# Designs tried in a protein design chat: VH-VL binders against NFX1-type zinc finger-containing protein 1 homolog (znfx-1). Part 10

Target 1, 210 residues: NFX1-type zinc finger-containing protein 1 homolog (znfx-1), of Caenorhabditis elegans (e9p860r1531to1740)
Amino acid sequence: RQQHRMNLTISDKIVKLSFYDNVTDAENVGLYPDVQGMATNLFFWSHTSMEESPDEVSWLNKHEISMTVALVKHLLKQNYTTNDIVVLATYSAQKNLMYREYANVFGSTPDSNVIPVETVDSFQGKERKIVIVSLVRSHRGGRENTGIGFLAVANRICVALTRAQHGMYIIGNGAYIMNNSELWNKIVNNLRRSNLIEYNLPLKCVAHGN
Key: E = the ipSAE of ESMFold2; O = the ipSAE of OpenDDE; V2 = 0.75 times the mean of E and O plus 0.25 times the DockQ between their complexes.

## First folded at step 4 (VH-VL)

Design t4 (from s3 with heavy chain S55R H106Y, light chain Y32F; framework fv_sibeprenlimab)
Fold by ESMFold2-Fast, scan of step 4:
Structure t4 (fold): chain C 210 residues (1-210), chain A 122 residues (1-122), chain B 111 residues (1-111)
Amino acid sequence: as target 1 above (210 residues)
Amino acid sequence: QVQLVQSGAEVKKPGASVKVSCKASGYTFTDYYIHWVRQATGQGLEWMGWINPNRGGTNYAQKFQGRVTMTADKSISTVYMELSSLRSEDTAVYFCARESYTSGWYDAFDIWGQGTLVTVSS
Amino acid sequence: EIVMTQSPATLSVSPGERATLSCRASQSVSSFGNSYLHWYQQKPGQAPRLLIYGASTRATGIPARFSGSGSRTEFTLTISSLQSEDFAVYYCQQYNNYPLTFGGGTKVEIK
């Protein structure tokens, strides 16, 4: 199995060690440019904020929406366009709330001018230069924890983490997720050992990157 | 009252360094990027770079790389722009300007400092 | 870098007349359906003032006589009925690509 659409670092840190036994990275994948304004092309931007649910069937993480908007704003300043970036939300409720929050940050921009937000399932078979993944599931404050649902399904996670060509940025509660999944424990620990998971976003001076 | 107030005029010799300050008031200092733009006498505007006061991240125009340093002091809501190895062609009015992302998609410079004249002469 | 060219360098008009200022970019300054092109007004001894952002949206407090139009590489600023306070230098700026760049300015002066 050959990965042509993924940067070598992303393939090495996630795909080879977690999902595929027989992946061989193509030499040409290493020719993709580094993501402008970011110190790394793969990063897990972690937080400790709670999940929410209006009906115990739909799941939301409002803090992750705030984080995603901040990252999108930063990337747009690096001259990326709507066609370069996609946000993958693991829940439809998160996708819908994200579109509403765009109006608060970017004003009354028409839907066609905003960065697309897709569910993992609706983006199957597609790819983008930059993929931002909002994992949603976290602790519930003082309430009983409800696990991680969607995130425990290895096939869905494999789809989400293989859509990026140049860069992938994962937003989630890393500590919570790794403590509730053996697969995520492996992924998060591998990222941690490579200094690719932190509470602060790894920004890079564009002038120094040239 | 949203305002950016800059330090006073400076006269420097070639080879010296100058550090211009820009003090913000009337808004949350850490929510907005601050840009630096200069204007030589009778000439147009030239972008130098920006600083994120919250995280300290910077982005400098290639022309000034290695000579310019931008910093922020949250305790006094002030950003600084230091330019080293000054030459006569660095004689200009230096402006700080706030980038407004609340203006929607466009990130325009909605609030400007009054400008600081830096004269480089012997 | 994107080169911004403004024309004319100087425009002489009488009060009450229409002024039309041009700004051209060496490459497209439009992305996501939006034009990252802004107009600023500068009077002698003063800092620039934001007039128009996103090619066509008037900034807060800017009179209706100021209007902007255009997309991609060609933009115009129009002052429909020039007032005495409108005599100034006008700069266009692109914020689509780093480094950010400004046009050379158009001086609007009394005829």
Scores: ipSAE 0.007, ipTM 0.439, lowest interface PAE 17.3, mean pLDDT 80

Design w10 (from r4w with heavy chain T31K L60Y, light chain S30D; framework fv_rocatinlimab; at its last look DockQ between E and O 0.03; V2 from the best seeds 0.00; counts 0 for: pae E 15.8 > 2, placed apart)
Fold by OpenDDE, look of step 12:
Structure w10 (fold): chain C 210 residues (1-210), chain A 123 residues (1-123), chain B 107 residues (1-107)
Amino acid sequence: as target 1 above (210 residues)
Amino acid sequence: QITLKESGPTLVKPKQTLTLTCTFSGFSLSKYGVGVGWIRQPPGKALEWLAVIYWDDDKYYSPSLKSRLTITKDTSKNQVVLTMTNMDPVDTATYYCAHLTYEWGSGTYFDYWGQGTLVTVSS
Amino acid sequence: EIVLTQSPGTLSLSPGERATLSCRASQSVDSNYLAWYQQKPGQAPRLLIYGASSRATGIPDRFSGSGSGTDFTLTISRLEPEDFAVYYCQQYGNSYTFGGGTKVEIK
């Protein structure tokens, strides 16, 4: 079994560890360029901001949207386009809020300055050079744990984390989700050991190359 | 080194509002995972949590005292302010501010404390 | 709201003895969200244990925490003179609540 989609870091740190332990990497993925403006082609940008639910069925996280906007703008400054980037939201309410409140950044109509947002299910079977995943679910100490719902479903998480080619950036509460899923516990701890998860996003200076 | 210091009036009249300021150093309240909490302790009694504020301005209050409490931050000054309305002699206590940490998988706890300030409510 | 009950209220021991302090929760608490503090007379509390069993920085190994569910324990294997103080347990998974404290005093 050989994969032809994901860069070597995604394959090694996430896929082989948690989803496909017997998969090998095709030659083409080893030739992928680095993501411009980013220190690494895989990173978990973590936070602890609280989730919200408009209807007790779907969930959204406004802070994650702000983080996503910041990252998208940064990537656009590196001359990436709407054809290069997709945002995957784990919940429809998150996607809807992005489209509603940040129409200058997110949109479904092809535009060089607007980035598409898709739900994980709608992006099954598809791929993009750069994928940003918004996990949404988040709690802090001092509140009751309501679980992580969708994030506990291994197959759906597999889809969410296997769509990226050149780079993948996960936005979510790593500390929270790692305690609510064995799968996420494994993934987050592995990323921690590799210094690929932090509360600050490491960027690469385009002027100095570091 | 992380340090915190409480300041404000040490004597308050009943029904007045208490305003306490926590001035800290050694950390920034703009850092992810960082917060500041207030805890009080009546003389000879147990600790009681009052409120917490996080780097992103998220706030939590004691359920029993929520209606009387307001917590705010000024990140540029390294200060957190707690206000408590309608003070009563029963609110006489040593008030502490404390540094809060959110560690990976370990929740939030208070790892550094100020020395506390005694506030007496009396007519 | 989760209520933490500590026992005994007072523990009288001599230096060199083993101290066992109990913290019982009114409902199940995730071990990750249980902490212990030490408070000496006239001083602010000091973090001893977090995550039920992890020692804070600078805490001697004679201090240990254990437990799960509703029952947690702080153990001082061999009391030193400086260990005579009041000890509080705290949960921070569902709100923030402290126990009533256990005073460890010299016999």
Scores: ipSAE 0.043, ipTM 0.661, lowest interface PAE 3.5, mean pLDDT 91
Fold by ESMFold2-Fast, scan of step 4:
Structure w10 (fold): chain C 210 residues (1-210), chain A 123 residues (1-123), chain B 107 residues (1-107)
Amino acid sequence: as target 1 above (210 residues)
Amino acid sequence: QITLKESGPTLVKPKQTLTLTCTFSGFSLSKYGVGVGWIRQPPGKALEWLAVIYWDDDKYYSPSLKSRLTITKDTSKNQVVLTMTNMDPVDTATYYCAHLTYEWGSGTYFDYWGQGTLVTVSS
Amino acid sequence: EIVLTQSPGTLSLSPGERATLSCRASQSVDSNYLAWYQQKPGQAPRLLIYGASSRATGIPDRFSGSGSGTDFTLTISRLEPEDFAVYYCQQYGNSYTFGGGTKVEIK
């Protein structure tokens, strides 16, 4: 009934409004620092890029990989380490492609020097300071709508959205997902009301005086 | 064939509100991956993006002009309307509306443009 | 937030010559979502290239785009009389920003 993990904004804007109505926040979560270099501790970075599947079993979204890599680069410049950040991919194919892109961007590095990419299922029961979630599912550019699969399962969404301590950044096609799920319609509308979903990432601006 | 045409006043007084209408044919603004944007160009200067509206009514605005801009659509009339408040002589420009399409791996880009309408802001 | 700087401001060439136009971004363009437009006097811009290197429908093969990250180039391999115009680059990775333009004029 009392949660000890999540930043207050994540608890207030996602968990309490979309999953549970009787959760209270422990004192320690109010003491978490704001995510450095970000204007918000919770954000849905939206796009309109299509999904891809070679076999209707494996799903990936290449644009979300590029977005994820850009955000990871930014956070590393803010002095976050590979132990502070995890990327959660909703599909194994996305996880595998993301690790290949890491090799292209960061070079060949030991696993300990690369920000981990895990599936939601493999991260169940774990937590991280900063969580980036790649939702993968989107439109198919005029092909028959295949829905959102994994993302329609309330329990899996709850797991994905409750792993972060300090900040959570969701990458997905917000319009597509909300139109294909009542639960996501609720989540996205809650975020829209708080100006926490946009096409541009909310980077923190520094004002200079004198 | 995709076509777009801008319409609205050609002369606006300072401090007034500008309303421009984009009327289009050859596509539906209900189709996934489709949108319409507004871009302007002051005489002899570069292009400047103003706003975009997508098939699902998602709207995005130039950060520097966001407080002055409103973009809406009427899918049944094949129209997109841009409203800009508190007009100033520096807002004198040719205003364009443009179709945008999403392509996998290439993103959302402007591919077909209207002819543009010159709006002069003076007393 | 991303500023696009085009160079040179003016490029004076003769028909048949190769034109190379530069576009530099103040920070990396997401997914190389960069487009090039051609604009002739009194006309609307015409899309030439999108995704940094993909040629738009109906655009002649003498036009090619290249580059990634912060450095992008538009190349016209053999200038035709109708190619003398102003060219704009535009990023669409995290909103929409246009460059200042490069005027390609007859020598």
Scores: ipSAE 0.000, ipTM 0.441, lowest interface PAE 17.1, mean pLDDT 81
Fold by ESMFold2, look of step 12:
Structure w10 (fold): chain C 210 residues (1-210), chain A 123 residues (1-123), chain B 107 residues (1-107)
Amino acid sequence: as target 1 above (210 residues)
Amino acid sequence: QITLKESGPTLVKPKQTLTLTCTFSGFSLSKYGVGVGWIRQPPGKALEWLAVIYWDDDKYYSPSLKSRLTITKDTSKNQVVLTMTNMDPVDTATYYCAHLTYEWGSGTYFDYWGQGTLVTVSS
Amino acid sequence: EIVLTQSPGTLSLSPGERATLSCRASQSVDSNYLAWYQQKPGQAPRLLIYGASSRATGIPDRFSGSGSGTDFTLTISRLEPEDFAVYYCQQYGNSYTFGGGTKVEIK
């Protein structure tokens, strides 16, 4: 009925349209600040890099890990902390690989430039100011039906889409997921109309404006 | 059959606010993916996009004119309204409204146009 | 904002001739979202082509669109008397920008 968590852009463009729900926004969500260093508070950072699956139940996307690390580094430079940011992975193998990459990129420092990575399921009921979602699944080979995997991804993403307060950034293969899910087809189409999906992440740059 | 028709004053004075109404039939602005846009054409000159509003109340404005434009809709009356403040003689043009729909893989483009209404700004 | 440059400004041809109209973008047009419109004197524009190369419903097959990235072309294979008009290209990949137009006139 009335939601007290999400920035108006996320509520308007994702929740209200994708679920066809009668949801209203509480006054406090209209007062949330814009995410520092970002041109928008909601964005789908798209790519076409293929996934990996060593055993058909463990799915990884190394390119999405690189994209996630780059975004995390940018946000930490904007004075965001571990308390402000979470990365949600749709597969446990992606979470585990992300933690190994953290060690390679950030070292063993105990400081707050290492942010939590959780699965969508383990984050149910929680929230953060900024949520980064790694979708993982991506295929270029012309196959349209990958079966059961997309049903599970779609359900888990519904939970993830309601975790962010100030901003949400989705990393995935937009073309692939829209061709393999009716829900994601609607979400991606809406984001394209709003200019909220692209291959280049829009950062806030004073020299170029925004 | 999709039809659109522009209505409003044909003569306005400098500094006044122009209000134009687009009344349409043959589609619903409550339908997913549907929008209505406004485009103008000064006499003898090229087309210039002004604003678009979509079924979900999402709005886009031409950057050079954004501070002067407001677009709204009344889905129950099949109407879209454009207001443009601080009119100047250079704003003299034929104003068109046009239909858009999102087609997967093809984007959104102006597929059906109204007949246009000439608005003259003079003092 | 992306700038569309149409050339030539005027194309003088006779009925039966082939017309080739150019539209060049200052940067790549996202997803080749490029449309062509025809406008006759005293009339509203009419959609001819969308997505760079797809003909709109009811448009004769003598109209064809081609190109990608920054360079787009409208071709009229055999001009009919009713084809003498002004033609505009328009990108809709990021905002909505019209070109300056090409007038196709009778020689």
Scores: ipSAE 0.005, ipTM 0.455, lowest interface PAE 15.8, mean pLDDT 80
ESMFold2 (binder alone), look of step 12: mean pLDDT 90; pTM 0.922

Design w11 (from r4w with heavy chain T31K, light chain S31D N94R; framework fv_rocatinlimab)
Fold by ESMFold2-Fast, scan of step 4:
Formats: C-alpha cells, sequence, structure tokens
Structure w11 (fold): chain C 210 residues (1-210), chain A 123 residues (1-123), chain B 107 residues (1-107)
C-alpha cells in the first residue's frame, strides 16, 4: 500500500507496526511542514487521572478535557485555525462535555474560535492537519478497572490514528492503556523508545526555538 | 435527612469473626450515585478506610485487609454488612459506616457518618 | 499506595487567629480528589471540604481549601471556639487514604 495522508513519523510509529505490514510512503508526505510551536509532530501526552461515568456505559475524563483545552489554546496562538485542528473523543459523552467546556473557555477569550470536536465514528473519511485524540479510558480511582472498551478494537484505533496530515497528539493514561491492551503495549513501547510519551507537553518557543 | 447507625458486638475474642451492620435511612442504595463505606479508628489514632459498596453492588477493600473483609448490602432492609475475620487486639477500634456520594466531576467522597460503635478485642 | 502526611501534628492558637493546616501526598492526587474532615472528641468526623476546594453543605465561609497535585492546605480564617478539633485530610482519587491528623488546640 502507498499512503499520502500521514507524515512519516505517524506512519512509522503507529500505523505500519500496528495495522499494516506493507505500507510504503509516497514521496510527498516527507514534505509536510513541522507543527509550529511543538518540538515533535507525534506525541502521547500522558497522565494518571481517573475516568468517570454517570451510568457505567458513558465514559468521561475531565482532566483530558483540561489538557485538550490547553493544547488547543497553544495551537491557536501558533496561527492554526478551526479548519486546521480537530479534537477526536473516543466517547460521545466526552465529546459533548468537551464542546460545553470549550464554549465556556473560548467564548470569552481573545483567542476564541469554534473548536471542532467529533467522535472517532463521525470523523471517518475525513482528515485534518492536526488531530488531538482523547482516549478517555483510565483507572476508576478506588473501583476495579472496566478495561478500555472500544479502545481495544484495532479498526477503531486505526481510524483515530490515521486522520492526521501534519501532527497527532494523543492524550491518555499511557500506563493504564498499555497494561490493558497488547496492541497499545506495542504502540506505547515504540513511542517510549523514541521519547514520544511523557507527562509534560513538548512545547517549542516560537521566538527562540528552544 | 440521611442517617446511619452501626450495630454489632462490642466485645470480640481473638481469632473470632466480627460482623457489623449499618442501618440507614434517607436514601436508597439502588439509586445511582450512592454508596456506603466502613472506616475505623483505634483509640487515639488516625482514621483508616476498610471497604465500600456502591449502588451497582461494586465493592472495594483496603489492600492490606482485603483477605479479611467482606462487604454486602440488603437493599430491602436498608442495611450494609461488614464481616472481618481473624480478629486481633490491634483491631480494637471505633467502627463507622458512612454515606458516599458519587457526583460526575466531583468523584466519590464521604459526606454523612454514623455515630460509630466501639469494638474491643480481648480474651 | 498514596501516603498523606499532615503538618503540624499540633497547632496551638487563640480564638480569632488564622489556622493553616498542610496535607502532603507521596504521589500526585488524581483530579485533586482530596477532602478535609473535622472531628471533635467522642464524635464522628464531619466533612468540611471535597475536591480540594469545594465547601460542603452547611460549612461556614471561614473554612477554605486550596492546593493541587501533592500539596494541599486547609485554612480557617478566624478561629471560633467550636473550631478546636482534630482535622484529617483524605484522598479519594485512587482508593481512600487518610492523613495522620492535625490537632488544633487552645494555647
Amino acid sequence: as target 1 above (210 residues)
Amino acid sequence: QITLKESGPTLVKPKQTLTLTCTFSGFSLSKYGVGVGWIRQPPGKALEWLAVIYWDDDKLYSPSLKSRLTITKDTSKNQVVLTMTNMDPVDTATYYCAHLTYEWGSGTYFDYWGQGTLVTVSS
Amino acid sequence: EIVLTQSPGTLSLSPGERATLSCRASQSVSDNYLAWYQQKPGQAPRLLIYGASSRATGIPDRFSGSGSGTDFTLTISRLEPEDFAVYYCQQYGRSYTFGGGTKVEIK
């Protein structure tokens, strides 16, 4: 197969190892620009915050909402627009809460913009320059783990992780997810070997390039 | 008005099993977002969490005591029962049951407590 | 397991003074799920603060909570006679753990 959509780092670190063995990259994907204001074009921004559920069938992670807001604010300050960025939530409940929180935060700020938030399913067949993925599933505080649900399904993950052209930023509990999925164990270990997973976001100063 | 009251033996011999009952009113354990936990306090010492049971019958136990503890509920009687095996003099404490609120975005925390019942373990 | 360390162990103050109580966690408390309880001799604990900074129903405005991550503080802005008690912090972000307590006593 020959792919034209994703940058080389995303293709090599996630897609080829996890979903396809014989994918070859078209020459033009090597020409995609680096994400402005970020030290890397692929990163797993990890945390240890718990998941929540109002009904044990809908899943939420409020800390991940705060993380996505922070990252979106940074990217908007780097001259990206609503047409360049999408936030993908793996659960409809997370998408709905994100939309409400983003309206509250961005509706009254100087950097206010319409923030596109979609579920993985609603984004099939689409692509964006920058994709932020909120994985949602994590430990339950004191309660026993419920696993990672749909996140363990390879074709769902493939859809989520193949939508980005220039940059992909994954937000989730890396330790929890890798311990609950053989596929994610492979993905996270590959990212770890490349220093692409950490608790702090790899920001790059626009003025100084540090 | 949420109220809880602990009941059970006040004196237990070493190696025996302790059974405590929490009887409550003002809420139903079948209602989403509620739970009941057990916490103990040895004389002059800090509070120690033991176990909790949630509205969906999910249960959690203190890791160090898990092998000794069982928590169950009887929704029709408005009761939660804690059983602790192999009692030892160091288990002498005031045992409390407490109402737990689960609120989305606020987590699971204890808000209303019973008066407590002192259980002495001696020969 | 997360260990909570409260300091000081005893705080001796007069009515009208400000009390500042510290609770330090051995690891970051998930989602700032930290509560504060007041306990008077012979009585059950009473919830004061949850979610690090939210005041429980019926709790006077002189009680406030702050902090995040590993460092949390309970402040009583102007001590009343009924505020002399033992105060416990408790994390509920991952299971449930109580601190060792801080006794606020009349000097």
Scores: ipSAE 0.000, ipTM 0.453, lowest interface PAE 15.5, mean pLDDT 81

Design w12 (from r4w with heavy chain L60Y, light chain S30D G93D; framework fv_rocatinlimab)
Fold by ESMFold2-Fast, scan of step 4:
Structure w12 (fold): chain C 210 residues (1-210), chain A 123 residues (1-123), chain B 107 residues (1-107)
Amino acid sequence: as target 1 above (210 residues)
Amino acid sequence: QITLKESGPTLVKPKQTLTLTCTFSGFSLSTYGVGVGWIRQPPGKALEWLAVIYWDDDKYYSPSLKSRLTITKDTSKNQVVLTMTNMDPVDTATYYCAHLTYEWGSGTYFDYWGQGTLVTVSS
Amino acid sequence: EIVLTQSPGTLSLSPGERATLSCRASQSVDSNYLAWYQQKPGQAPRLLIYGASSRATGIPDRFSGSGSGTDFTLTISRLEPEDFAVYYCQQYDNSYTFGGGTKVEIK
């Protein structure tokens, strides 16, 4: 299989080890530049904040929205534009809330010219330089574990994780998700071995421009 | 100034559907950070949130009442409509619509309220 | 859903006294998503405090809010006759919930 959309690090750590026996990266994939202002081109920014649901069928994680805002602000300071970045939400409720928040932070009117926020399903067949994924599902503060729903569907995960050309940044509760899915257990363990999952964002030191 | 006013039937028979309209002025429901919610209060009891609709047509409903509630907006007419099915005497309450300010990291609150309309459910 | 419990149910005081009203959440609430409302008989509620401690426009400085996590407080430093009313707390951190109310009545 030819893989033209992804940086070699993303392909090696996630796609080849988790979904495919054999994938051949295109000749020019390894020539894509490193993400400016980031220490890595692939990272799982983990947290332990609770999920929420207004109706037990829609799912939200407000802490993850704040995390995506912080990351997007940083990337815009590195000269990336709204054409370079997309934020993918695994649930429509999260996408709608995130779009609302992004209108507040980045623009005066919620429209298609603000930071793009899409669901994984609506982004199939598309790609961006930088993809940020909000996984949403987490614990509920002592209430019964309701699982991870969407995140357990291998095909949907594969779609989400194959959209990035230069960089992929995953935001989620790594400990919770890996304990509720064999697939995510493999993904998270692969990331851990490479120091690509942490509670702190891996910002590149810019104290000196060298 | 922001103003809201509820309108609809004041008497409803059991099992009928209630339709209430909120007509407002002083803001647009196409402006980011703006929503309109419905809250009710049975005589002598506490406030109970029912539903909210935001500028982007995002909708949220009380979990216990979700199957009975529909909220819609007509931005050009400055109206929000709430529909509640299968009315019961326990649904007798004053129904309020209210302007909602939503701003992430700064708060979410109902800052301007309509006068309320009493809806009595009886045979 | 987060349940908000207000106490006491009724607070009997005289004009000039200090009122302290409690709102306790069943789970931690981000203070940015806690508000307080005042309601007088036959009237719609009026926003007093948002973000746990920010006074709404036109609200006198005798009203103050404080708290974080699961415990929030509304304080009226010196009751005026117009302050005898029912007070409700509200959260939006996880769904939308109002407390049961605290009635501040004349002793």
Scores: ipSAE 0.000, ipTM 0.458, lowest interface PAE 14.4, mean pLDDT 80

Design w13 (from r4w with heavy chain T31K T108Y, light chain S30D; framework fv_rocatinlimab)
Fold by ESMFold2-Fast, scan of step 4:
Structure w13 (fold): chain C 210 residues (1-210), chain A 123 residues (1-123), chain B 107 residues (1-107)
Amino acid sequence: as target 1 above (210 residues)
Amino acid sequence: QITLKESGPTLVKPKQTLTLTCTFSGFSLSKYGVGVGWIRQPPGKALEWLAVIYWDDDKLYSPSLKSRLTITKDTSKNQVVLTMTNMDPVDTATYYCAHLTYEWGSGYYFDYWGQGTLVTVSS
Amino acid sequence: EIVLTQSPGTLSLSPGERATLSCRASQSVDSNYLAWYQQKPGQAPRLLIYGASSRATGIPDRFSGSGSGTDFTLTISRLEPEDFAVYYCQQYGNSYTFGGGTKVEIK
């Protein structure tokens, strides 16, 4: 039950609440089409899988890579292309591992010709129809629920969450991040009120309308 | 093969400090995804986790015991040391060290355990 | 803190019978990071199951783990004489906590 078009939903549910006191939406943002094959244009696909790091400087989350690949496969079946979708990884190690998984899943297709994977910093000032954000940071089995690193930096979060024109799909550990950031606590609670955060992705079959 | 062995005093007086050493073989505590933890078990009671140290020197302690516990490692000696202050008769238990391993999708879990060392706290 | 409650406290069975052991968590266990251990008198615990359902190396296929969220089960399909022991569940999704144990004994 999407009540608005994509940009209005993003603006109302996360951006205005979390980052801005006053945001003026353009007249035409309400005219953006719904994302094909998705029951909602904004969603936080939550999980509880742990992060890992080979050197405590690089961070990655292999479960989020599997989730991202599954979502990308679904969107490609809806006739979205490499010009329509971008994946934003909060860490370079995650970006690099995603490219390897693309090669494994799509065979001989060059990684650069599948779906662009960029870091949030490298995507500053750009926009895409559909943005998928991989947050990476989760707890480290038994570790104190602190240290979300990149995700605590408000200006980087703002960049990540404002890049989508039609749809935004966030992949991360919702419980972990909300317990470690006042900003994410506000974002996640607002998404919960709107049923926009769950462990299962809200898919919709275009042919069957479900 | 991974093996671990606990060593330290078997008798401690109330209010003293306990120091236990875990000496291991078959793995390096510099390897990504490994750690060593300490677990205790009072006679006839359940297992209780105490502390863990990871390959990158990150440490985690039981919240109820955190103020009393210190865990350290010496990677070159293949040793992990646990120190527990202000011992009390209720701390009488068999103390185990255990190898912690990481598996993608399954997290950090304890797979191999030492034989345990009984520490009695008595005047 | 996540508290794990194991039931029953004692399970009295004969060799050849099926044993079903329950472990209930006070909160959802992150990523189903739940392990089962077997402990015999005078011995260290032995890992049986990790990740709720994965068998550890060398563990016979009569042992199986199932469940998710707050409700987990260890099943021993046909008890062998060496299976009479105390069994502990342990979550490692948020810190590390153990259940109180279930004793499987010969009736």
Scores: ipSAE 0.000, ipTM 0.453, lowest interface PAE 15.4, mean pLDDT 80

Design w14 (from r4w with heavy chain L60Y T108E, light chain N94K; framework fv_rocatinlimab)
Fold by ESMFold2-Fast, scan of step 4:
Structure w14 (fold): chain C 210 residues (1-210), chain A 123 residues (1-123), chain B 107 residues (1-107)
Amino acid sequence: as target 1 above (210 residues)
Amino acid sequence: QITLKESGPTLVKPKQTLTLTCTFSGFSLSTYGVGVGWIRQPPGKALEWLAVIYWDDDKYYSPSLKSRLTITKDTSKNQVVLTMTNMDPVDTATYYCAHLTYEWGSGEYFDYWGQGTLVTVSS
Amino acid sequence: EIVLTQSPGTLSLSPGERATLSCRASQSVSSNYLAWYQQKPGQAPRLLIYGASSRATGIPDRFSGSGSGTDFTLTISRLEPEDFAVYYCQQYGKSYTFGGGTKVEIK
């Protein structure tokens, strides 16, 4: 089936190799502009910071929230608006903490323009120009329930990774997730072969043009 | 001006459930950055945090007491309710409710406190 | 769970002296999420410092907070009679935790 939503890099590097065997790109997706201020339209911004859990059921990662703030601030400086960007959290606790952080950093009230923060489930059937995904889980966690939970569910991962029109930016612990999920092992290896996963964001350097 | 006041029973028997109500004025618990917490202090001992509820209904509980605690809010009545099950004499304490300001990078701080209510657990 | 250890447990000083109170966390406190409270006998606690070093509204400048990571300090540069009280530190994280308190008493 022809896909009209995603740019060619996202389709080629994630969707076709990981989820679907026979997808063709419609003519219009080749015309989507490159994300301004970014060297790539698809990137996995990796880290090794541990997640927290207040009850061993809810999970959050404060370092990832700081990373989303830095990326969102950069994109707003490139003239993107709150209607162009969405941040997806894989856990409700992360979404709630992001709301609090974004209210304080970006000065929002209930009636003001706020960077949209959604759970993957609540964003099903929707799309945005730029999607930022916070994966949260960075360690095994407690003794009896060891694993990456939500991240191993293929349908939810597919929903998260197919919502972007122009750019997709994934924030997570790449080494952890690839070693704990066969699906993520495929995704991360495909990104690594294309130099699309690293500890530093691939920002365009204003002084040197890279 | 922000004010808070605790109400509930002053005497509880062992194994009973304690229900405390915090009634407040001067703010809305639907305003971003606002929370209400419960803190207790046994006679002559240190402060111990119990639970907090935020404007977005996000809730956190003391890990050691999590299974015994429930915190809820009614924004239309300006009330926060704490329920604690299976009371024991060691739970004898002054119970405070407090207004919390959440500010990322600056921390979670309780800037206005109620007067406290002493709850004695005895047979 | 992050545990906050306050030291000393009791600090005996005279008015006009400098008080230095320590709060040590068992793990690093994220983003300086640390507050200090003052409590006088029979009264509710009063916020003094938030964000490790920011003074709350109405708090005299003789009170100052410092530190980061695991080691935090509350300093009272010149004790006034009304400053003799119990002081508590508090952090945000996996749980909201108070320290055991430091009692500042008259010699």
Scores: ipSAE 0.000, ipTM 0.442, lowest interface PAE 16.2, mean pLDDT 79

